# VH-VL binders against 7-cyano-7-deazaguanine synthase (queC): the designs that were tried, part 3

Target 1, 227 residues: 7-cyano-7-deazaguanine synthase (queC), of Persephonella marina (c0qst3)
Amino acid sequence: MKQSSSIIILVSGGMDSAALLWLAKKEFDKVYAVSFDYGQKHRVELDFAKKLTEEAGVEEHFIAEVPHLKGIKGSALTDRSVEIPSEEYPEGPPVTTVPMRNLNFLSIAASFADIYEIENIGIGVHSVDSPYPDCRAEFVSAAEAAINASSVMVAKKKNRITVYTPFLGMTKTDVLRIGLELGVPYEKTYSCYRGTIPPCGECATCRQRIEAFRSVGLEDPWFKKER

## First folded at step 1 (VH-VL)

Design a14 (framework fv_anetumab)
Fold by ESMFold2-Fast, scan of step 1:
Structure a14 (fold): chain C 227 residues (1-227), chain A 124 residues (1-124), chain B 111 residues (1-111)
Amino acid sequence: as target 1 above (227 residues)
Amino acid sequence: QVELVQSGAEVKKPGESLKISCKGSGYSFANYWIGWVRQAPGKGLEWMGIIYPGDSDTRYSPSFQGQVTISADKSISTAYLQWSSLKASDTAMYYCARQESGYDLGYYYYMDVWGQGTLVTVSS
Amino acid sequence: DIALTQPASVSGSPGQSITISCTGTSSDVGGHNYVSWYQQHPGKAPKLMIYEVSKRPSGVSNRFSGSKSGNTASLTISGLQAEDEADYYCSSYTSSGTLHVFGGGTKLTVL
């Protein structure tokens, strides 16, 4: 067990951030949450983020709007003219990449941390096969350094802000096992890039989610014959 | 057969420059990370840094940043480790090793194929 | 202290089992599943024995196994043979410090 301290968690409504939220509730005295509206096609994920944070009983749930990321051309997540693929792209980062997304998100979370004097920022990156540069350990380390170099709270109190990444290096299956043990209500999580209800079952995140549940001998709650 | 073959032993004086090589064969060289590891005489292994030959993305351990330069030429499947000015403390065995996993950064991962090593001796 | 901690030496008799520990922090061994183990005979390059905590490469004897509990990873060698006498190094990714780190190494003597 960690000593009492506060953390703000980046909550997307997906499986990994849900596991992180439940772990944070166990390890930290005060848990805050921030979710981001950046014009993503899976906008309905924000509704699930709200349900998850209410269920977890966070101190406060912030919704931060990121308008300069809305309508980014070339990303399937934000550009309506770009089809969301049903399988992984063969080269480089996927077409679903939003440039510097996690850097923007961590910067915004850091502003909340500085204002509310929160000592930790939690992000559910798990990096084993991440095609996204801003989901990797080197990015997290650099972001933490920049946050501490610019923090008013750190300058005044001489305490560092820690970027908390407990799942870094884990597979999605590892993270799911942790969440199941913690009692995460996975039926209240949502990951589909297409933003459909029910989830499409064909985009990269739906496929990863289905495989993760199958690897632990379970069916994804969204795809059970009868819900 | 996947293998890494390193250049031969070097004997140098302090202040001299040196560039040693690591040539890959039997696999797609440009698509796997190459790490460099130092072992001083009678000492343990020290991780120095890593390069992705496909785009020359290079990362260093802070202890070696500025002390050495890592580079690669994917057209001839060869990675390099270079010193502008050698010190006696650079005397060591230097290994290259393949360190990879998909889209992620190679330094998260294990070293599955190792070169035979290049012994560098720096003495006056 | 940013290096992984291993005992300097361990010994066993032919046919016995031995375990080598590798202790780090939550930033490396405890926080991730990127622990690997290497065997090095005198005058030779290291050889990968275990990767991702517990997986064995093709061609490595099933006498070698790996595990992890909290901040400590372990390499276990069962049915010791004379050929197992070597130096063993653990290694892990680290989210702080040097990006990747080795343990200090353990000399295994088969008596």
Scores: ipSAE 0.000, ipTM 0.415, lowest interface PAE 20.4, mean pLDDT 82

Design c02 (framework fv_cilgavimab)
Fold by ESMFold2-Fast, scan of step 1:
Structure c02 (fold): chain C 227 residues (1-227), chain A 124 residues (1-124), chain B 112 residues (1-112)
Amino acid sequence: as target 1 above (227 residues)
Amino acid sequence: EVQLVESGGGLVKPGGSLRLSCAASGFTFSDAWMSWVRQAPGKGLEWVGRIKSKTDGGTTDYAAPVKGRFTISRDDSKNTLYLQMNSLKTEDTAVYYCTTEGYSYGFEYYFDYWGQGTLVTVSS
Amino acid sequence: DIVMTQSPDSLAVSLGERATINCKSSQSVLYSSNNKNYLAWYQQKPGQPPKLLMYWASTRESGVPDRFSGSGSGAEFTLTISSLQAEDVAIYYCQQYYTTYTFGGGTKVEIK
């Protein structure tokens, strides 16, 4: 059954946000999407986000620039002098960490929610597999509290904004199983941190994706058939 | 709105070379995957080869009959696709069409727009 | 290579009557993960380039009349023209885009 409310989904073009988008289309009456341009090396993922939102049939897809995150030194995702590692995530925050990325993203999404009077913000975090501090349950709770304390729409309508995180207690494999049941077109999702076509298959996100597909008895669409 | 205009076709002797061009307008050429499809007189359609967008790696793929003899390239600054044909055979006689693949999402898609075609005749 | 086989090679149908064209692939072109058939249909009129009619086996291209419908899944597909009009006289081609691209041999539709 669909909810009678609206939601705005943070869509990256990757497999987790794609699963979230398809789930939101099933559960909510009106689905909006927002994607972020922060100067990331894998900017090609944004093109996949645009096509996924077109196929899903969202009410509107917003593209937000985050200039202060562009060219940030020391992050392999934005600093071209730092190589994207081919090994699995090391202990502690990895070199691909962009400081407070999800906080910036949630605050921007909250602005759209306030303007368009949207009651839910969806983010595809799954904290059990995440090395990033801004993907954890404690972070989500704090962000939701701050959003509600500052929202004009919440004050006027007497309804709180919920940060919708259905995957928080799940592994990437669990999220993939849900997405497969929902009919997500995974061949149209892109996760490679290096930004190459075809994906490199060696960075942490490529490795996680390949392993998730293998764990459900499938081949990653990027490495199946003639490609 | 979308237009594809092929040129460069003509008569050539077996073993010769020709270069075809396809001028594109009405869409963001740099984002598009482009293919060449040919049709021999009175025969069916045959895919020749493809070039991906620069964003998607700019790689090329060819059908077995033309592999090693034909080369596809693009100039995004001119919105133009090229087909360099070397070591031409009489079997290469066909109308050559320039096609777009919609927006590819990194995979093969259907051909949504076609040019009018340019005739290549390989004869002695 | 996926081989595409169309039948019949030619078909003569009276105006207003149903025309049915069959297309078979040597392998399934259904991708199980997204439940989509990578199958398109094109119409080619004399002296013109091919025109896209149908994609994902059953989705009509914008501007294509309702009398055209596609059906089938996996390895067997059908294009149906429910009430043939004079402007429908053409050669029709099926195409797989599951693994690169191959076309059927074409079916010529003529007025009886």
Scores: ipSAE 0.000, ipTM 0.427, lowest interface PAE 16.6, mean pLDDT 82

Design c04 (framework fv_cilgavimab)
Fold by ESMFold2-Fast, scan of step 1:
Order: sequence, then structure tokens, then C-alpha cells
Structure c04 (fold): chain C 227 residues (1-227), chain A 127 residues (1-127), chain B 112 residues (1-112)
Amino acid sequence: as target 1 above (227 residues)
Amino acid sequence: EVQLVESGGGLVKPGGSLRLSCAASGFTFTNAWMSWVRQAPGKGLEWVGRIKSKTDGGTIDYAAPVKGRFTISRDDSKNTLYLQMNSLKTEDTAVYYCTTDSGEYYGSGSYDAFDIWGQGTLVTVSS
Amino acid sequence: DIVMTQSPDSLAVSLGERATINCKSSQSVLHSSNNKNYLAWYQQKPGQPPKLLMYWASTRESGVPDRFSGSGSGAEFTLTISSLQAEDVAIYYCQQYYSYLTFGGGTKVEIK
């Protein structure tokens, strides 16, 4: 068992993190997963994250609570007074933006990596389609630098922790093509910002996943007309 | 810490009315599905009904024994759940609990596996 | 309504011995879309509200000792206490949340 073959994946239960999880299972010897409860309206996504990690066969699945992000005013994902839009992403950061969300997530994942001596942290960001500042290459590079500057494992072994972002520069359609080739069970993924079962089909994430499936000649498993 | 505190219980005559309140704190009440569960003295647990969050449609469901007599409502601005009980029968004598899946424990979410319970409030229906 | 039947009604077990409680639903509570069993277990001690012990049939609630385990799928479920302790004296309830909500009749666990 080699440490360079170990990774911890940020798993949301959505399509992109599911594709990342299956890719990690192919590319790394030991795969760990961490999922986050930050008071999001789509908490049901955590149930799908648990099922996906069970099916993938990870070493450990950690659930980390981020209480300071719960009930934050101004974000449609955590503040009920803000409507979840039934529109495509606008120019600039959308109302579903949670401040410093991925920075909090990466720092927590880095703590697990340091404790378990894991050399890679995987996050399913893709910069081409992302309206969020903390999903861009510049952010990833800065976060990786900060993690390595503060790591006890890195200081002792002189090895770097790599933030593994294989989907940077890819569209959601590109990521879906990879996931389909890997055999991801997309019928077990969940992305709806409203948190409804069945998914609403109208929020930005529902629209984006429906469009991604159509772009590869398939219908989203959640919205199939035939049994 | 998350807490639910029931109030409004007491002695009432058959055919009477009573309103119970449940004050919630320590979690995002607006997003929570809320239920009432009762327990007759020395007997088992019986679900009374639930009210979903506005995000999930705000639908209200009742158990058959109370349908048409009891009304569940919520005031999200006050973080308070209510149970209006009308046409009370001796069979309604029970400790009434408000309960929720607070979302603090993973895998439970909005599915009615109740991790948070109030202390209960006793309703006695007798002449 | 889905009817939940527990057995036995009461169970006397010596300290350190295994306690087994059964729960049967009148129809399957396994959902095909997420492959989960919509079944929870609760512990209730005298004068206290119920405490969630287990959800999704086999997932332990945070803070619940590992001597408690849930098993089963579909319509037949079991709660096991591997080594009974004095503080485990309580009434245990199963509950389905597949279609609305119903509780089992309860199983009283006491020390022999």
C-alpha cells in the first residue's frame, strides 16, 4: 500500500462528484470519501452520497458538519427567504452562492488527509461552466499552497498534498461522458437545489443535468418517460 | 442545542377544544418537517400527523383517528408548531410530543425518522 | 396503512446476554429508487420521550453504542443488543416511514 495511491473525495451525491468518485476508484488504490452538512435545502443529497460511497466501496465515508454555514442569510441554498430560481445561471455569482463553501470543504478534507496520511484530495470542480469563484483554477492553486504550508504530514515527510481536479477545463457534458464510460449509476445521483423527491426539474442544477444528458443522446434517469 | 418545548396541555371535557404549541430552537425550523406523536398512558406510540416545510409544498397529513377533528399549522416567523384539537374524545387522552428530523443526523433528512423530541404535554379528556 | 407487528411483547434477558427484537411490516418498506429500507428503531425509558436509535434499518444514530445493531430488509427486521447493560431496560419501538407513518406495538426489555 502506497500513500500516493490514496485519495479522499469530496462527495455531494450529485453527478460531478459521482463521476469523480468512480474515476478515483479506477485510478487510486485506496479511496476515502467526505460529505458535508452545511444546512443546505437539498440535504437529501447526503442520502445519495451515502449510497454512492457504499456502492463504490470506499475505505471510509466521513460526514462533516459545517455549522457556521447553516442558516446563512442571502444564499438560496441555506436561506428560505431567498427563492431558488427556475432559470439558467446568470452572469456573475448566482443567489445560490454560499460564501467560501469550497474553501471550508477543502480545509476540512485536508484535516482528514493529514490524520490518515492521504496525499490527494479530490474535488469535482470544472471551471468552464462554473459561475462560482471558489470553483476556479486560481482558487484551487491557492488552496493547495495553503494546505501544504500548514500540513504536519507534509512537514514530516516532505511530500506534497495534491488537490486532484481532473475536470478543470471540462464542461458538464464532458464530465458526464467520462462517468458513463466508467459505469456511474446516475439514477442514484441527486442534484436538485430545492431538495424535493422527485427533483423539481426547474432549478439551475436540474436544467443543467437534463441538458447534459440530452447532449449525449440520453434522458435524465429521474425524468424518463418509459419504465 | 436543538430543542422542542410543548405547551397547552391540560384537562378538558369530552366535546371540548384545546390548542397545543411547540416552540423550536437551535435548528432551521423553516426547513423542517414537523410531526405530532401521542402516547396514551401505559400504551404505545401513535402518529397524529405532520406538516411539511413550505419548500416541500407545505402539505399536511393526518392519521385516520384524528382526521377532520385536528388541525396542524406552523408559524415560521415564530419557530412554532401548533395542534388545534376539536371535538375531543376520551380516546384522545395522551401525552402529545412534537418531533422532527432536525437534519443534524445524516441519512434521516426529511424522511420522518425523528431524532429530536419534545418533553411532551399531557392532555386529559374526562368529565 | 402499513401495519407494524413486533415480537415478543416482552423479553427478559440476563446482563451481558444478547437481546433480539423482531419487527414485521404488512408490506415491503424497501424503496426501489434509492434501495433503502424506510425503518427506524426507538428506545423509550420510563418518564422520557422516545430516543432515535437506528434509521434506514441498520444505520446507528450518532452517540448510540455499537452493541445496538439493526438488520433485515423488505418486510422483516431485527434489532439486536449484543450484550445487555442495565441502562438498556426500556421499551423498544420500530417505525416505518415508507407510506405515511406507523409504529410497532413495542417490546419491553427487562433484566431476568
Scores: ipSAE 0.000, ipTM 0.405, lowest interface PAE 21.0, mean pLDDT 80

Design c05 (framework fv_cilgavimab)
Fold by ESMFold2-Fast, scan of step 1:
Structure c05 (fold): chain C 227 residues (1-227), chain A 125 residues (1-125), chain B 112 residues (1-112)
Amino acid sequence: as target 1 above (227 residues)
Amino acid sequence: EVQLVESGGGLVKPGGSLRLSCAASGFTFSNAWMSWVRQAPGKGLEWVGRIKSKADGGTTDYAAPVKGRFTISRDDSKNTLYLQMNSLKTEDTAVYYCTTDEWELLGYYYGMDVWGQGTLVTVSS
Amino acid sequence: DIVMTQSPDSLAVSLGERATINCKSSQSVLYRSNNKNYLAWYQQKPGQPPKLLMYWASTRESGVPDRFSGSGSGAEFTLTISSLQAEDVAIYYCQQYYSIPTFGGGTKVEIK
């Protein structure tokens, strides 16, 4: 009974954005998607984002290039001289931090929302992302305020834009439970920071998803033992 | 096109029974949560009860004034919602609406977005 | 049960003027995990079923004119019609869906 609203989802091809995409397809009448090419080492994730959005049946899938973030020195996600760590998230911003990445992404998504008169922007941030400053509740609230203060659509007395963050305050396990109930094809999601096929199983994102599946009594599709 | 059509209303004496039907079309009825909402003459809206989709457990919930007397059921093969009303009282006199009631994971709820035209139930001695 | 209280019971507004309707819930209807208020607004014209206008307190239903806006958070909410038109004459209801659904008593909007 999804007749009342539209949303544009930030889709990475990973586990959390896939759950968000499936939830959005259930909750919103029109679902758009945007994915970002910022020179990340796991660019293969964009191929999975394209397949996921095609399977979900979105209205339009945009690929936005963010060239000024390509080759950012010091970030393990964009600087090829910095190795992707196999350790747990440290307190504070980790070496995989790309400066103001989500601010850039939300501003670009907001431009699409303004042009297409879309009322919601969906981003799959959750509690385990708290070491990244641009994944916290404070950042999301400030970004939403700035978007609405800047919006041509809002200035024309049209609907305000809401930043939709349903997983904020949830664990990756909580998000996985939701996605499993929604029927997300997790075998078609990809999260490895190294960008290898098969996934490395050792980087922070690989370890998080393996543990999330284990916590619900399942094996991650990428790491299932053959019968 | 999405549409709900109620039927079965009429005049009944206190203590009597009536069965209301609501025929749904234009959407996947089996996936929808469905509610009954009533409105007494010249009064406001009052939620009566709901039934969840089978995927979400197929359970029912009722407002306190009707609990134990009214039963909500559905037939997904016929795209039809039912309200069985027993032990009717004069205060049950109202127009009864069927409406969609879409609950999602995390407790999201879009509101009651599709309504029927309503069917009048009059309980008088 | 969460009790919904609307004010005023009725109001008369001239064409083109602003109409403001208030709704108070007996407890907060803000859901922390998505930071949304589980509050909807409905419009009902005589002899017609209610029509959904607004959900999540401030999100307009498809096809609803931009002169309708919702605001508020937690337990205090407002529906505003910025420039009343003849077709807006109706009774307006707020409804919470944080728990078992409950409606406000309604606010009748009419032309002076």
Scores: ipSAE 0.000, ipTM 0.400, lowest interface PAE 20.0, mean pLDDT 81

Design c06 (framework fv_cilgavimab)
Fold by ESMFold2-Fast, scan of step 1:
Structure c06 (fold): chain C 227 residues (1-227), chain A 124 residues (1-124), chain B 112 residues (1-112)
Amino acid sequence: as target 1 above (227 residues)
Amino acid sequence: EVQLVESGGGLVKPGGSLRLSCAASGFTFSYAWMSWVRQAPGKGLEWVGRIKSKTDGGTTDYAAPVKGRFTISRDDSKNTLYLQMNSLKTEDTAVYYCTTVDYGDYPTGYFDLWGQGTLVTVSS
Amino acid sequence: DIVMTQSPDSLAVSLGERATINCKSSQSVLYSSNNENYLAWYQQKPGQPPKLLMYWASTRESGVPDRFSGSGSGAEFTLTISSLQAEDVAIYYCQQYYRTPTFGGGTKVEIK
């Protein structure tokens, strides 16, 4: 059931955004992609995002540089001009995603949607396993409302922008089953936080990925035993 | 292959100095938080200190027994972690392990990767 | 510093029987915002470096057998080996990562 409409997909190079990209290609007439450069291990992830978008055949693949997210890491997070009398925060490495990451990414994607007159923004959030507020249905609804209240396209044409979240409420295993049915080339997806090629197989993300494939009775293409 | 290899251990007199190295391979060292953990013969594990990635501020933290005597540094161009040990005491005798913290989706401080260790003996 | 206390110092368990190791923190290592306990368990066999077994108090590291389980919350934690095997002879350490890391004193598990 292809729609006579357009969508821009947030593509990371990982499994969930790949499944979303392939679903979008089935459901929408025109598919655009945006990937974000915010100073992570990003050259490797960006390369895989490029391969995935080329394979999918998107209209355009945008790369958005987000330099302020680099600055939020380290001293900008610890230098607190705002005194918040908050509970004791655990020490340790910061998350690879910064607070409000999905809000920042949706805002940037919305800018492309507004300029290119794209009616939908796709993000691969799934809420079952996420503790983060910016992966919940409430956040998606509020972000969509803010986007529409701010859109020049919407104001002029009275067409709304929809935040498309087909995986909300699903597990990673559920998303993988959908992607397998759609024919996603998972050998072209990349999830390793250590940035190694081949992936290390030992970090939290590699372990989640290996277990997701095992849960559907398959081996991860990166670690496939050939007999 | 993801691994950590320590070197530089040996015999040293009390009050002396020694520099340990840890060669990292098979992962993106520059993003990793690195720690040193030691174990005296027949005793338990004791965290020595850590160094954060440059992107996370590049700062160091030390356990009270070594603060002011030990210095942790890193050379991202060589994928190498260092521990400079000064004013060594007999109680610093231990196997020294190089470790990395999993830096995935959540702030963590558990050690998912360990080297094989290098022995430092401080004796008269 | 958060002080970690393990008990017992050592225990001898027959093959196939349950081994239980306790770990107490001098303060809570539960972060209320994410409802997670910042507590890990390690196994150390003679002549080897420690190996991660468990993190977030109850999440098994990949490749760790189902017979290992972690439980507890706040300041009191338990590592259980439901059916001890010969390969499980080792010293086990708990570690908090709520603050700068500290380890328990270790519990030596031996075959009876």
Scores: ipSAE 0.013, ipTM 0.479, lowest interface PAE 8.5, mean pLDDT 82

Design c08 (framework fv_cilgavimab)
Fold by ESMFold2-Fast, scan of step 1:
Structure c08 (fold): chain C 227 residues (1-227), chain A 125 residues (1-125), chain B 112 residues (1-112)
Amino acid sequence: as target 1 above (227 residues)
Amino acid sequence: EVQLVESGGGLVKPGGSLRLSCAASGFTFSHAWMSWVRQAPGKGLEWVGRIKSKTYGGTTDYAAPVKGRFTISRDDSKNTLYLQMNSLKTEDTAVYYCTTGPYSSSWYDLYFDYWGQGTLVTVSS
Amino acid sequence: DIVMTQSPDSLAVSLGERATINCKSSQSVLYSSNNKDYLAWYQQKPGQPPKLLMYWASTRESGVPDRFSGSGSGAEFTLTISSLQAEDVAIYYCQQYYDTLTFGGGTKVEIK
């Protein structure tokens, strides 16, 4: 049974946040969504985020701009002079790292949670093999503490805001298994870092996604040869 | 020291109902995913169901033999786990264990590092 | 559901000798993406609850003696007690946590 509670989900348009969104719709009474425009090369992901949130039937979908992350040097996701790697799995802090991206995203989501009196913030981090420091359990715990120490809603109501991270410790394959059982429309998700339509199939995110589908005996909807 | 103490077991007739409780101490109960595992006399272990922490949605999952008849719930303010058993069958006769896995950042119980002593439920006419 | 099959059903071993318990899953419990086997082992003595011995197929739980070791991958796993002690008389269970949760039927280990 659904909880009598509210959650705001960080939705990127990718497969992991789509699984999180569908899980949240099953588990929570009211589901809100927030997506971020930080000048990423894969801006088409925002279009898919809009389609996914409409399909899921959220209470409200917010688009938050993060201009200070636009055009930062050194990240392949935002710096046009840095090429997105092909056929690479990210290792160590990869060239696609955007400094403190999830910290910025959680703080913005927390602002929405505070003003709209939403009790939970959902983020689709899966940390078991993550090279990104802001995808780990230690980071999530520290962010949750900072959010609660800063919240006007928490101070007034004495209600805690919880950062909901059901996929921590999971692989992308684990998350896909959950999403398939929930009925996620994966043909409406988009993960390519290069921002091409169709997806390039060669960047780390595309390769991880293709392998996740193959590991469960399926073809990624974007790369089916037959219909 | 982590401690799980089950109670509420006893003799009940087929078609009857019974509620089990599990009192937890020595760890942060509100962060833990909790499960019930049963063992029929002279038989092996059988997972019954689990309930996630509120952080992970507080949702429940059940094994096929008990789905629709058993309900798992928790009261974090009392550090207590419950198993409501309805429409009991003779096949439900077992020792019922309250158990928890490592409070890992995962959607399912991985393995069970803490177990209670168990409470016996006998379903007989 | 994944079915777990243990063999033998019972095993009699002399003190100080090696005991070997086998566990087979109906499908692989190895995730190719993280290269981990989602398998645990438990020990249950008469009148007591099960005690965790091993997880991730070969990682020994804290406080478990080093004579206990786990091996295998995919669908075939083994728990080995290198030198059986009197206190090791128990029923041993394997458990998968790859897809839902299922236990093996158990292997009784007794002294010959």
Scores: ipSAE 0.000, ipTM 0.422, lowest interface PAE 17.3, mean pLDDT 81

Design c10 (framework fv_cilgavimab)
Fold by ESMFold2-Fast, scan of step 1:
Parts: structure tokens; C-alpha cells; sequence
Structure c10 (fold): chain C 227 residues (1-227), chain A 128 residues (1-128), chain B 112 residues (1-112)
């Protein structure tokens, strides 16, 4: 029997979740979005997430607060005493790691999925070699199992919730190619961990973004070369 | 030790074809952007073209004088870069160097578009 | 294409004296978002392949002596050898990597 054509997308305002949002609009009948306020230094990304979801035309956009993550020390994304690095990551988890961030995010998204009877949760994880442990295939599989074991909707209807990860194993360049074909408005996406406008161009996410655009023969809308 | 070794140069008549090879060692070739740079006798350096890593799309770019005549390719299983030269002209006479533009070392991403590793070069002479 | 112009074409300097090479680009190679100049310098000794000396206009490649320094920003750049040594006899090239790579015409440095 055909599964429900509803999905809730984790939208950060960045380029990967934007590509996922546009892909979901093509592939699913009803698209919901959830974005997270966890005290991140780049809160401006939430404004970009709101504009992206409005332009995409989602059924509803939820903003979920994660207050316990706001108090966690040691992450450059939330702890003001820790500088955001300008270089690409060394081996191992970077100082921008927020402990179990995607696990918290998937759990919250699963609550919305359970209440609204949505059978798919979309997350834009894309790197098999991600320095973030909660961006890997093993994590996604374990999280999906835990969600299904906990769901009231699944227990009642006997239908599974699927964690939709179409970009898993892809590079940022691969994801960008898909988004370009879908018509994603990349000038409305924001990735900088420092939260500056314009973006700093030197943090790991800015560097990856600049590299991805250059790899497809294009210039990042934020980092247009001067003539 | 990071090393590039070119081969395949020689004498060829105008209108002929020649294929150059560049054997790479000491770095992760599959992640590297590779380029060819040439130098005519007694003249300066001229960029010929590049090939990106497969991860970055595997696309090629060429300088205007060689576009449509030269083709750059790579075999990551053999750590080898190639330059196929067709419809050769006397103006193509030069020492051809293979270089790295963009690669990841064991510490992460290392370089972008500047050329840190060069081979010894191989001479191509196009004469009547 | 961005056109790179070097001056002088040839330079004769006494041992221990300063050598200055200029490089001009037809447009700015400064990327405003990261505030970096996409400019490199290479040294080519007789019978040898080019060797990277400098990148990001002023960052010295590992193993390059302190007497080599790069300066400038935007469209005008300088490579300076503060105290010329015998082994510095070479042709020096600037190269931009802001767009499709292009090289300057080269500057031949000789002992006076």
C-alpha cells in the first residue's frame, strides 16, 4: 500500500536544507518545515529559513526552541568563549560540534510528525566522512529505529516513519548540482557560523560553500568577485 | 615524497596527434585538481587547462588557444593524468608540465588554484 | 582573461643588494569576501621546472628563505629579494588564480 505523501523537513536556512526543501516540494504532496532556535551565534539563519519556507510554500513552518542546548558549554556555535575557526576542520569532531544536536532535532521533528500524522522526516545530511558523528548513516538508521519504537502514530496505524536522507553519501557539490536543477534561490540561503552579514568567508561552512559553487563553475551569490 | 613525472613527448608533424602522461605519487591524486602548463622555447609560462577531481564534478577547462584540439583526462586507479593533443600546430612546440592546483593532504584541504607541485616537463616539438 | 604584466623584463643586481619585481593585473584579484589576493609567485632556474615561492600575494611557501617577500593588493603586486644571493639567478613569474589561471611574462634576475 502506498505510503503517505507528507514530509516534515529540518530547515536551517543553509544551502543543503534549501536543496532538500525544494526536492521535497517536487516529491511529496504535503511539505512541512521545522527550524530550531538553540542559541546559535548565527541566529540570522532563522530569518533566511522563514523566507525560504515562505517562498517554497510549505503547509506550516514550526520554530522549535531547544533551551538546554543554549546552556551547553564548549561549542563554538553556542559558547561565546570559544572562537569559531577560520580553517577547514582537522581530523575528529570540530569545536563547532553541539553535542547530539541532530538527535535532539530529529526527536523534536518526530514529535511534530507523530502529532500531525506525517510519515516522513527529511534531514539534509550528505557526507559519509562527516566530522559530526550525528550526520552519519549509522546515526540516521539508529535514530529512525528509536523514532518508530516510540511513535504513537506507528503503534496505532502500524505505518513506519521514514527518515528521508536523499543526499547521504553525496558531496556538497553533488547537493548543489541537484539544487541548481531544482531552481533553489541560493541568494536567499545563509551558512556562515559567525553570523555576520555579509558572511565571513573564512569559517568551515563558508569555505565549503565557496568551494562547492566554484566546483560547478559558478560564483556563490554572497561572494561575488569584484569587477 | 610528492612527485609528478611526465612522459610521451617527442617530435610530431603539423596536423598530427600526441598523448602525454603524468604519473603522480605521494599524495591523494583522486582529490587533486590537475593542470597542464606549457613553455615555448625561450618564452614564458602558459596555462593549458585543468581537470577537477570527480568529487568536484570531474569537469575540464581549457585556455583559448587549445580549446577544441586538446583533451585532458585522468585515471584515478592509476594515479595518472593525460593530455591528448590533436591537430597540432608549430605554435604548440613547448615543454609541457603537469601541476597540482587543488588537493587534500592528510590534514585536510591544502591548496586552491596555485601550483605547488610541478613535474620535470616533457618536450613536444611540432615541426615540418 | 585577466592579463598579467611584469616589469622589468630583465634586472641586474649586485650580490647582497635588493631586487624588486613588479606585477600588474588588468583587474583586481582581491576577493572582497575573504580579503585574499589570488596571486602567486614562481621561480624558474635554468634547466629546471618552476618552483612555487609565494601564494596569497605574501604567504611564503615552506622552505623559501626569509629574504623573499611579497606585497601589494588588488591589481599591483611586488616580489622583493632583500639581499640577492648567487642561487637566486632565475626567471620569476607572477600568476593570478582569481579566474582562469594566467601568468606574467617573467622577469629575468641576473648578477650585475
Amino acid sequence: as target 1 above (227 residues)
Amino acid sequence: EVQLVESGGGLVKPGGSLRLSCAASGFTFSKAWMSWVRQAPGKGLEWVGRIKSKTDGGTTDYAAPVKGRFTISRDDSKNTLYLQMNSLKTEDTAVYYCTTEHYYDSSGYYTEDYMDVWGQGTLVTVSS
Amino acid sequence: DIVMTQSPDSLAVSLGERATINCKSSQSVLYSSNNKNYLAWYQQKPGQPPKLLMYWASTRESGVPDRFSGSGSGAEFTLTISSLQAEDVAIYYCQQYYGTPTFGGGTKVEIK
Scores: ipSAE 0.000, ipTM 0.422, lowest interface PAE 18.1, mean pLDDT 80

